# Ledger of designs, part 37: VH-VL binders against q9h9l3

Target 1, 176 residues: q9h9l3
Amino acid sequence: PRKMVAIDCEMVGTGPKGHVSSLARCSIVNYNGDVLYDEYILPPCHIVDYRTRWSGIRKQHMVNATPFKIARGQILKILTGKIVVGHAIHNDFKALQYFHPKSLTRDTSHIPPLNRKADCPENATMSLKHLTKKLLNRDIQVGKSGHSSVEDAQATMELYKLVEVEWEEHLARNPP

## First folded at step 1 (VH-VL)

Design sf1 (framework fv_sotevtamab)
Fold by ESMFold2-Fast, scan of step 1:
Structure sf1 (fold): chain C 176 residues (1-176), chain A 121 residues (1-121), chain B 112 residues (1-112)
Amino acid sequence: as target 1 above (176 residues)
Amino acid sequence: QVQLVQSGAEVKKPGATVKISCKVSGYTFTKYYMHWVQQAPGKGLEWMGRVDPKSGETKYDPKFQGRVTITADTSTDTAYMELSSLRSEDTAVYYCARDYRGSGSYYFDYWGQGTLVTVSS
Amino acid sequence: DIVMTQSPDSLAVSLGERATINCKSSQSVLYSSNNKNYLAWYQQKPGQPPKLLIYWASTRESGVPDRFSGSGSGTDFTLTISSLQAEDVAVYYCQQYYKTPTFGQGTKLEQL
């Protein structure tokens, strides 16, 4: 049996002018929403912009953070061979410098039936906050202290569950 | 309380067109695909097609493609199935059926009571 | 088109005894990525529409008695009624939804 997890990552700005997105936190939850992984991650490059309003990352979080190479190994061990659910998940995989098979990837920002349930155009990319409010009547990413990647991963899994049966059927008929 | 209520029995001559309705209540019509299934007397079930009431998108089984038209009217929460160029072999009970729990999985949790269409000369 | 074949066409079973109905698909309806079989079972009584019993080959629909169970994978599936009740006399259909939906020809279950 193939297991399913949901992932959400927080990025900080590295490189010139802080324009490069580097992994600084990763949360992974199982099908029921239980936390399998949640660690602050130290990028290999100097952090130029913590992007705290969005990431929730502050300098103090980096003091005991897991170095990128070690964190990446731990995360990939959890993801390999599983169906991985995320929102705009290509950004997470890019930050992880990881290729996950498309056949095992589920991106809640590109699932037409999910947008349809939310009364949104089927091919539009809607934010996690918007879909969660419309379909789960839950407010996430509230305030100006930054996002919780655990909360976002849990919301992402719950959103996928709303369309899981329909979308798995679609993928079975139209393999990626 | 989910209900699918179909229009009454029809008797048609060969070559005619029939249009039957399926009025729904107890759920949000636009969130679930509506399918149509044919059952000839003493025979099994054949999927004909479905409509997405929200978008109007339809998909049909190739066997019925060109003769069947499935539509949805969101102002009255009613789905329709129109079958043209009727043959004696089209004599059957026709069912509307809802996708399981709005998932679009193409297995069916709620069914209408059925509409008998008899094609005879 | 995936062709669904049921066996037997009809069977008679005494009250309290086990009834077994088989369904074979011409192609696998197992999707390896999610490890699910795209197969459902329905019960139809005279003058009534079909009623969903089982989906995903083995998941029982809410309100369906636990004497009904589904098993199998890939191309070979079974519906079992562990102890026949009088109200179980009906025609049973399997259905695949891996591709365009197709149904088996039906199995008529009668009381012996």
Scores: ipSAE 0.000, ipTM 0.455, lowest interface PAE 20.1, mean pLDDT 87

Design sf2 (framework fv_sotevtamab)
Fold by ESMFold2-Fast, scan of step 1:
Structure sf2 (fold): chain C 176 residues (1-176), chain A 123 residues (1-123), chain B 112 residues (1-112)
Amino acid sequence: as target 1 above (176 residues)
Amino acid sequence: QVQLVQSGAEVKKPGATVKISCKVSGYTFTKYYMHWVQQAPGKGLEWMGRVDPKSGETKYDPKFQGRVTITADTSTDTAYMELSSLRSEDTAVYYCATSKYYGSGYRDAFDIWGQGTLVTVSS
Amino acid sequence: DIVMTQSPDSLAVSLGERATINCKSSQSVLYSSNNKNYLAWYQQKPGQPPKLLIYWASTRESGVPDRFSGSGSGTDFTLTISSLQAEDVAVYYCQQYYKTPTFGQGTKLEQL
């Protein structure tokens, strides 16, 4: 069987008016929720907006941050050949400038059985916070200091486990 | 051909527990969620909860949570609804009903219904 | 909790005439990303379980006569019977499935 990991990235705003999302932290956990990777990452472009309320990133975190090119290489070594679980994971892959095979990608924001279990419309894009509270009875992203990408990656893996058997069966019948 | 057959009418005293069965025929039991709906005289239709027969996962309306237990037995293709601590207000017809999976996911529009089971709670 | 309100509570219509039943939700049941309204309509005759007529607000269930149609979007929905037949005398319910399922109070349709 292929190994499975979950990823969550934090982005800061770069470019005009801070509208470009650039990778500034990445956390990767294994199937059991153990941390495989967790680093602050220095974008190659000037940071216009730290987006601290959501990202949890401050200027001080950038002082010892891993340069983007080095971090990207480390992250891709972990992801390559594995089933990668994420929430709205297209944004994470875009920030990494990486294309992961669709057959090995699991996006918990686009799994109809998960929304069904949470009494939400099946094709709605529900937030990670909402699904985690409804299905795991856990509060994540608490407070005004920003999100923990480790906490988010762990919650994402646990959400996927709730539908893993059903969704893998669906994908075997309906390959992407 | 596709049919949900429920157990017969029950008369219970206040404080008792009732257990109603819903037997499935004509389709694969694990393909669809099984729901339970209460219809009290003069109150209309109220959703109580559902079970996923494949996983055994249940979801209940908060109004009934703590008193209702919904289960599925895949060996007999039968779903059950158990309601405890019965009160006179629980006098109602109880229906099982299924929501179907159609390629793009489930919809909780109920296309197949059981015939209903009258539960009377008195004195 | 989404509250479903039907109007009128009762309606009397002559055979061959149009019957119109309205349903209002306390919040939108339209999901913009798939452009679907999570709304169903049921017919219930005395001593029988409800029968599904319409789902996705306007899609007719298999075996339901063409005289039945559903319309509307967001919060305001309508069930129309274009030409009433005797067998259409029943109570009609709307139901949302955008969140935990809830039903309207019902509209009793009688023949004049």
Scores: ipSAE 0.000, ipTM 0.454, lowest interface PAE 20.2, mean pLDDT 86

Design sf3 (framework fv_sotevtamab)
Fold by ESMFold2-Fast, scan of step 1:
Structure sf3 (fold): chain C 176 residues (1-176), chain A 123 residues (1-123), chain B 112 residues (1-112)
Amino acid sequence: as target 1 above (176 residues)
Amino acid sequence: QVQLVQSGAEVKKPGATVKISCKVSGYTFTKYYMHWVQQAPGKGLEWMGRVDPKSGETKYDPKFQGRVTITADTSTDTAYMELSSLRSEDTAVYYCARGYSYGTKYYYGMDVWGQGTLVTVSS
Amino acid sequence: DIVMTQSPDSLAVSLGERATINCKSSQSVLYSSNNKNYLAWYQQKPGQPPKLLIYWASTRESGVPDRFSGSGSGTDFTLTISSLQAEDVAVYYCQQYYKTPTFGQGTKLEQL
């Protein structure tokens, strides 16, 4: 089978009034949930808003953080040629300024069998937190001190594993 | 050849419990969900619930929740549906049907059905 | 619950003529992310279990004659039998699987 990883990124606000989302942390885990990459990343522009409530990033994390250009190269080397799993993954690829082939991308926010297992109402876009609680009985993104991108990447891989066999068969029959 | 073979007809008193079986052959039992569907005489089809034989996970329609129990025994490749507190309105043919497959194109359609089991509830 | 409503409740069609059965869902069964309608059609003859004819609203099940076709999207669906054969006399059911499965009330198709 082709190698598979899961990714989750955290962004901070740069540019006027902090409205631009810039990559500030990236975590990548393998199929078993082992961490392959987890680094704080220094955006090329001045950070206006750390968005700590959601990102978990504080000024101290930027000291000795890996510069964006270098981090991007490391991350893309891990992702290239692999099946990449994420939740609302287009946001992560956007922050990385990267195009990953649709055929190798798995977005747990858009997998119908996963929504069906969760008894999802209508076309509801279920959050990672909700799916993880419903299907894995695990609480993530708890409190107001920010999210853990490692925790989110691990949860995302576990969710995908619940539907992997039927979803891969579906994709083989209905290529994206 | 894929087959679902159900247990025979039952006659029960109001308040009793009935348990019907669905034995599968010709495919890997754990690759498909097993659904149970009720059909009252001269009426339409009503979904009762399903089991994932691999995990034992069940899901029930709220109308039957609390009275229905669906199970799967992977050692005998047999699914069961137990309905308690029987009422005259439960008189129906009960079908098992496979669906939501891991190895075929039948992801959400119920493609193979048992022959049905008539349950009569009478006083 | 998603309520499935079929029309008509019954119809009579002459052999060789077109039969059309409609199905409406109380809410959309189209999932925008994969552009699939979570809708199936079944045929049931007296004394027999239902037989799957169509899934994903328009995909014909293996072994089902090409005179059967499904169409529609969202909330409005149609099953068409292009040229009725005697063996097609049956009750037809639509079923959604977008949420917890629900069936239409059935349409009885008779030979005129």
Scores: ipSAE 0.000, ipTM 0.466, lowest interface PAE 16.2, mean pLDDT 86

Design sf4 (framework fv_sotevtamab)
Fold by ESMFold2-Fast, scan of step 1:
Parts: C-alpha cells; structure tokens; sequence
Structure sf4 (fold): chain C 176 residues (1-176), chain A 121 residues (1-121), chain B 112 residues (1-112)
C-alpha cells in the first residue's frame, strides 16, 4: 500500500584526515526508475577528500551545490511515509542524519532471497555492482571517474523488484 | 603493513560492562568487515559478531545478541566491542579479526593480539 | 547453526612423521553454484591469535609451508602436515564460513 522509492547517496571526506563521511550528492528514483531528486550537496564542513574514484564528485560540482540543511529538508519530504529501498542504506541515512522506520526500509545488501538468486551464500554481503551484474546482466560503477548515484539508485530498485513479492510477504509474516 | 592493535587487559565485576578497542592501520578501514571472536580459557573460538565500518551495520551471533554492541569509528579507524551484564563465564580473550578480500567470505587473515577480560567478584 | 566437530581432540606425533586432523560439518559447506567449500583451517600457539593456514578447504595461505595441506569436500575435511616440525606444535581449528562463522572445538597437536 505505501509508495516506494530508491535512494543512493555519494559521500566526501570531511573532518580530521578526511575520515568523516559527509553527504555530497543524493539521487532518488521512483518505482519505475524516474528521477525524483538528484542534487549535488554542499557539506557544512571543509571537504578534505573528494573520494572522486568512488563518489564521482569534483570541486566544480560544489560551486552551485545545494547547502546541506536545505537539501536535507527536500530529501526528507520525499522519503517520509514511503518504503525506501537502498543498498547498505545505513550509509545514506547516516549521511542524511535521518532515522527512517525499519518497517519501511528495504536494504538490498540484506535480502537472503536476492543473494540466493545471485548464487551467493545467504550470509554473504554482496556489492551493488556484483548483484547488478549477476542478476540484471548490467555493468554499473564502470571506469575510474566515480559512480553515478542515479544509475545506482535505478539498479537498486530493479534488484528489489526481483524479490519484491516474496520479500513483502515475508515481512508481513515477520515484521522487523 | 597491516596491524590490528587492541586495548589492554580489563578486570571487571559481575554485572559490569566492558568496552574493547581495535585500532587498524595499513589498509582502508571501511573496505572490509571487522569481526569479534571470543575464546574462553582452554576453550575454542566463538564468533560474536561483525560491523561494516562503512555503513555501521552489525550482525551478531544469537548467543551474544542483546549483550554485545559492535561499533566502528571511521574518524580514528577504530572498531569497538562492548559486552554488558558480564558474568564469570565471559572471562576470555577477545579478538578483533578481518579479511583483506572483498569477495565477502569470512576466513580471517588478520587478527588483533587479543584482549584478556577477567570477570571476578 | 552449523556444528563443526574435529577429531581427534589431541594427538601426539614424532618429528618428521605425518599428522592428520579431521573436521566434520553438520551440513554441507559446499556451494554448488561456484563449487567451493567454505572451510578454513587455523593454527594457534599459546599466547598468540589464530593464524590462517588454509581456505577454500585446500588453498594454502601465502607464506604457509608446503607441508600443510587441506583436502575434503561437503561435510568431511582433513588437514595434513606431511612431516611434523617442532614449530608445528599448536592447537588447530577448522572454521566454516558458508553461514554465520562457526569453529571446531580444536585439536591439540603435541610432539611425541
């Protein structure tokens, strides 16, 4: 009954030695993969490490980026009351400094039927890239220019749709 | 050079809480899970749980669920294991351990030196 | 929960002789899709953490001497030391990582 979206965030390094992960981009797609939100986000702290190989974020992306507090407000308006799908989604919620109810959260890195379909042991935690290649026969996060959070959010939604019926029935019988 | 360096030995009374640290150097802390393993005196090894330092996500063995909390601080490259409501049978050496392979399997190729926790009245 | 059972609990072997340690899992740790056994062997000396010797049931960890070998598949596994050296006196553990990790009870290897 609830609407469903998928999210993927990119983080840059802030704080001492760039060890703190701060939100620097967020992409949200609907059930069909249409983009609802995709913005570069300016952290309130100095960026020490852009982590460009992974994040795809460069200094030029920060020039007109949305300040964190404003972006957070926009993002939370989209997420509230919806089923939110993500891969290792705790990273995204932590970067957003946001709590989303567990009953409305779906983490594709922790769905045993999805691992089973990918020919992986139930207890294995597989990367989004690996699951997408195995189950959708599609390469994401290619090259050395960093990830596309839109592409990652779209892949995450498509992965969830492969197990949606089975997993929603499981959750109805076994509420988190 | 990969090193996992744990905090020093602890002596606790029954009912207390202990928190042990494991500081990592020589590899990217957020790339691999950090696991914790208990070894009671003269006994075998028991997996307690793990944390994904990147996400903060944890998984625990049912035997320790409710008493163990595993966390990671990416600003200091340090993992922690906190065990509450201590009993005499929790007297053990506690190890942090990891593997340097992103394949997702859990044989442990690097271990901390161990931390002895003694629980006595 | 996969239960790992080692045999024997202890054994004594003369220097230069073969040592054999067995490990049995309560269910198969062979993953049919990749044809790999999720089984590792560790060596532990007093006052030290365990040291990984073998993984994937038969793959020797880098730096581990050739005299150590692993064999077996499914539920029955063996660690063999072809010619015991004094430094091999230790406790040996098998571990499955097919599901949540579990270890065998350990086998104490002594010099006869």
Amino acid sequence: as target 1 above (176 residues)
Amino acid sequence: QVQLVQSGAEVKKPGATVKISCKVSGYTFTKYYMHWVQQAPGKGLEWMGRVDPKSGETKYDPKFQGRVTITADTSTDTAYMELSSLRSEDTAVYYCATYRDSSGYWPFDYWGQGTLVTVSS
Amino acid sequence: DIVMTQSPDSLAVSLGERATINCKSSQSVLYSSNNKNYLAWYQQKPGQPPKLLIYWASTRESGVPDRFSGSGSGTDFTLTISSLQAEDVAVYYCQQYYKTPTFGQGTKLEQL
Scores: ipSAE 0.000, ipTM 0.477, lowest interface PAE 13.5, mean pLDDT 86

Design sf5 (framework fv_sotevtamab)
Fold by ESMFold2-Fast, scan of step 1:
Structure sf5 (fold): chain C 176 residues (1-176), chain A 121 residues (1-121), chain B 112 residues (1-112)
Amino acid sequence: as target 1 above (176 residues)
Amino acid sequence: QVQLVQSGAEVKKPGATVKISCKVSGYTFTKYYMHWVQQAPGKGLEWMGRVDPKSGETKYDPKFQGRVTITADTSTDTAYMELSSLRSEDTAVYYCARESGYTYRSPFDYWGQGTLVTVSS
Amino acid sequence: DIVMTQSPDSLAVSLGERATINCKSSQSVLYSSNNKNYLAWYQQKPGQPPKLLIYWASTRESGVPDRFSGSGSGTDFTLTISSLQAEDVAVYYCQQYYKTPTFGQGTKLEQL
């Protein structure tokens, strides 16, 4: 199998006024889009704002959710040593309290060829929904009940595949 | 309409440098890679290199590396190809060609009309 | 780099008859993750630049007549003109764009 996975996390609001983003769901897919991990995760702090419209997370999902410490250990075992693809992936790594080597990280929100193909400025940070619609002709994050992190991880892997050959060549010439 | 318009024919002596322009219109210049292709008289097509007009990043075929310089001027929507230390075997028609950009790696969908460069004493 | 080899070097075909041109790559130009062949065909008439006819091995460019078709996968590709017209007399080139672009040597198509 290829040593490449895609990740997408959902966060809820904790801390003062719900302004701290805490991990509450994580989905990881392989190169072909098959699900390797998909769990609701219980933050160690009190949830102030479920951010349901975006996260898709409700209080019911926290019943029997995997505690953060255990989930983190499971997730890091999957990510370690692999090329990890994500969209605005810095936010995911921050929520996981994890440092992944930049040489093994691929962020579809910071790959200029993707923006160029989507008819967007190369230095702009475009949403996953926009890039997926423009480049894959597929609607994701549909409706007002929140996002599917599985759907987002799968879309992210497919977006990366569109530029993989060119971007890997670029990275070989210009190591991060 | 998409158009790529190249500068006119050049006659140069051995050892000279030639600089050919390719002015584009009808699309956003910075959205598409611009390639340069050499065609010697009665011969086939040989890729020379390309530029990303947005970043200025270039790639060259090793055969031309060291003698070819490809640039893009976004203020005039013009790509350039400069070939130095000219030899008689550089006598050829030179084409600019746009990479289509709708797919990741793409064929060349629009071409300039070509510029004949003759190298003779 | 990837070497592209065409056959034949030249071909003479009567008007209305089928013309077939072959192209072989020294390595596969099929990208497995998207299942696409990074192979194009161009037509070049004397004094003119090449014109894109076919891309992704078999997709016809807009405005190209349906008598032109491309087929093949991996390393072995074919351009077919089902019924030759006088305007089709030209040199035809295959091109891979899987890696640094390379062209076949060209096939000169003449009228018998």
Scores: ipSAE 0.000, ipTM 0.508, lowest interface PAE 12.2, mean pLDDT 88

Design sf6 (framework fv_sotevtamab)
Fold by ESMFold2-Fast, scan of step 1:
Structure sf6 (fold): chain C 176 residues (1-176), chain A 123 residues (1-123), chain B 112 residues (1-112)
Amino acid sequence: as target 1 above (176 residues)
Amino acid sequence: QVQLVQSGAEVKKPGATVKISCKVSGYTFTKYYMHWVQQAPGKGLEWMGRVDPKSGETKYDPKFQGRVTITADTSTDTAYMELSSLRSEDTAVYYCATHPYYKSSGYDAFDIWGQGTLVTVSS
Amino acid sequence: DIVMTQSPDSLAVSLGERATINCKSSQSVLYSSNNKNYLAWYQQKPGQPPKLLIYWASTRESGVPDRFSGSGSGTDFTLTISSLQAEDVAVYYCQQYYKTPTFGQGTKLEQL
């Protein structure tokens, strides 16, 4: 049996006009929703746009943030060899500059049975907030101050658990 | 600005295979789903399939499943559509079309279209 | 599959007059949870690829003139051109993206 974790990252804008997405926070939870990692991360480049409405990141969070190189090493040690669950997880892996095997990756934004349970088009990318409300009857990302990556990682794991048995069976019969 | 540039017109015999390319320029290739649409002369638009360039995941319309193969090459920012066992009914203009990755997880309105590639199948 | 049916097949309108094109889906393309209709409209001129005009049934694509508007919900949709210009002569297609994409058969708009 492989171990499973859920991840959610927050990115800020760096580079020209803030168009580059750089890692600024990462939260990882285990199968039961316990926090394994949650740190603010200092990008190596100047932050042009905090994207606070979505990221929840503010200038004060950067004061004691973990430098990117150190944070990346810590995160990769947790992810390596595990089934990693995320929502639109390819963005997280890109921000981490990391390749995770497709066979060990589970993206709750691209699981047709999950969308079907939520009465959503099977091929649509539904927001985490929307799926969580429809399927778990829980409100996340409440308010206008940005998202909690811990809350998002926990919700993502719970959503995956709703389809885990049928989706793992599907993947066993139809390997990625 | 994002632009899709397709390969040139092809003339094929029945039973042959054709492979058409669609090169993405002006933006990151992996941020777009790449779709293929067929338009027979004087007829409407028919969706054939799509690929997620980042994952390689493909989805096909059942009408073309088994004859169509859609692929993506991230090293050259190019998507391909290969259609085998060609028939005269496959004579058509083939378009690549795209939408941003995070508008939807596979299907959306197509923001950007290639110029089209005419494939003529005749004996 | 969701079948898209347009009406009329062809329409002739004088310059400056209103043109109206209808589109019906065989099942609802309204997703009630986000209250969005997964419906788009395209314009295609001879020898050119289709051009996106409207998405989410009523949202105009950037750069599309305001004389183009979309309306409707569920299964019945309308594309309106408030004042026809010569460059609007084209074939118009509706498309659903609620499921695997399907297009209407097209409506040819000609100048009277």
Scores: ipSAE 0.000, ipTM 0.476, lowest interface PAE 13.7, mean pLDDT 85

Design sf7 (framework fv_sotevtamab)
Fold by ESMFold2-Fast, scan of step 1:
Structure sf7 (fold): chain C 176 residues (1-176), chain A 121 residues (1-121), chain B 112 residues (1-112)
Amino acid sequence: as target 1 above (176 residues)
Amino acid sequence: QVQLVQSGAEVKKPGATVKISCKVSGYTFTKYYMHWVQQAPGKGLEWMGRVDPKSGETKYDPKFQGRVTITADTSTDTAYMELSSLRSEDTAVYYCARDTGSYYRYGLDYWGQGTLVTVSS
Amino acid sequence: DIVMTQSPDSLAVSLGERATINCKSSQSVLYSSNNKNYLAWYQQKPGQPPKLLIYWASTRESGVPDRFSGSGSGTDFTLTISSLQAEDVAVYYCQQYYKTPTFGQGTKLEQL
């Protein structure tokens, strides 16, 4: 069986009006929820909008942050060859400027049995906060201090575990 | 080798409760959801609900308004369907059926032989 | 709930001839992310439980003869038996599994 990890990234706004999402924190946890990686990451471009309300990132976190090029290398070393679980994971891969094979990618925002367990439309993209509350009875992303990417990665792994057997069997019969 | 064997026919009075069993063999009971389907005489199939034998989680069709209880006993590899406050329109053959693995992307691949429940006054 | 409607309610077909059964869902059962239709077909003979014939709208279950085929996408689906045999006389049901499972009312296929 293949190793499995879950990832969640926080982005800040760079470029004109802060409209470009640039990686500023990444957390990776293993199957049991233990942290394998959690670093603040310095974007190569000037940060226009820290998006602190959502990202939890402040200017002080950038002082000792790992430069993007170095962080990317460390992260890709962990992800390569593994099953990677995320929520709306395309955004994470885009921020990493990385292609991960679809056969090894699990996106909890696009797993219909998970939505159905939560009594949500199977074709809808439900938020991580909503699915976690409905299925795990846990509140994440509470208040205005910003999201914890560690907490989000852990929640994402636990959500996937609820449908892992069913979804892996589905993928074995219906390869992407 | 996969078999779903249901308990025998029942005759009940209106207002009574019936509990029918579905004993499985030939596969790992906890790997597949177990569904229950009702078929009234000369009528079509109606989904009642399902259980995840591993977690005990259940989902029901609202039509039965809390009259249906589905359970699983992993020590005996047996699923149960209990229907309370029986009415004459509950006279039907009841089937247990296994989901193919991906709940329920494949459909229902193995079925029990059916249990006739007759509700008569 | 997704309502499944079959047509016709019954049909009679001579041995060796084509039988066609239609199924319509009240909303799409196509999932855009995997491009799969969450639609199955079952055969039920008198005194027997239903037997799965087709899943994913067009994939035949193992052991099902190739004269059975499924087609369609979104809301409109068809089960075709290319050359009817005597053992094919049965009631046929479509079923969606996109949401909480629902079945069509059934189509009774008789030999003419």
Scores: ipSAE 0.000, ipTM 0.472, lowest interface PAE 16.3, mean pLDDT 86

Design ua (framework fv_unasnemab)
Fold by ESMFold2-Fast, scan of step 1:
Structure ua (fold): chain C 176 residues (1-176), chain A 125 residues (1-125), chain B 107 residues (1-107)
Amino acid sequence: as target 1 above (176 residues)
Amino acid sequence: EVQLVESGGGLVQPGRSLRLSCTASGFTFGDYAMDWVRQAPGKGLEWVAEIRSKAYGGTTYYAESVKGRFTISRDDSKSIVYLQMNSLRTEDTALYYCTRDYYDSSGYYWYFDLWGKGTTVTVSS
Amino acid sequence: DIQMTQSPSSVSASVGDRVTITCRASQSISSYLNWYQQKPGKAPKLLIYAASSLQSGVPSRFSGSGSGTDFTLTISSLQPEDFASYFCQQSYSTPLTFGGGTKVEME
């Protein structure tokens, strides 16, 4: 079996009036929840809207932040060849301008057995906060000062571990 | 008649609070972002705050000079945008304009296509 | 923050003159620049948006040009009602910022 990591990214608004979502923080944890990467990332474009309530990012975090091109290279070295777990992970890959093979991607927002364990419709897209509360009895994304991408990545990995054996067997029989 | 009418200005002492209102009529208020722009006596224009429509998240934006002191809010049912001004300073003395912030989605362009006549705020002891 | 430098601060002109006002951004704002006219005792009025697009109802003697950092507003043949102050404004990034203004005065 390949090594497994979980990822969560924070985005800020760039472009006219902040309409474009640009990567501004990335956290990656290993199977046990240990942090492998957690850096603030400086977008190549001027930040128009920090989206602080959701991202937790403030102007001070951009001081000495890793430039996007360098951060992207570091992140991709960690992700390449590994099973990558995320929640609505297509948004993270889009922000990274990266394609990860479907066979090595696990999206906790699209795993029917996980929804079933949470007493939710199997085909519904449930939020990370909802699934974490229902299945792990833990409140994440608490407060109004933004979310922790480390906390979100750790919760995502723990959620996946609840269905890992069942889901990996399903994928082996039904390759994407 | 498409118009914006500001009210709530007056004379206040430094450190006090004042709330400005802007009543919109003649258009679908809830579809537009709304801004406050001020002009000190004999000076140029200074943008103060913006509030987006619900369709764009209802997000608020502030000039650094007023951040933490001023709060922009809206009541779409009444077609009113507010500016709550706390901890007022003498440099906040200005004519305050309410503006409609038009969004042209063809190129992501934003511009103030409708202005009220303004309401005067004087902060002095 | 994006600083907008407008020049000249004032210009003296006669009816029929061509008047040019310039505006410079401290960083590239692409075409996200607007021009406003303000007459004494009145609220500003939008003239031009997106650097060169004429607002509905604004006379064709007004035109805008430029992109990136350097922009111009031109009045091809000044009319009596055009004696006013003019302001540029960038709409690329918050905080939104205005130029210092140009007063067009009768010679």
Scores: ipSAE 0.000, ipTM 0.494, lowest interface PAE 14.9, mean pLDDT 89

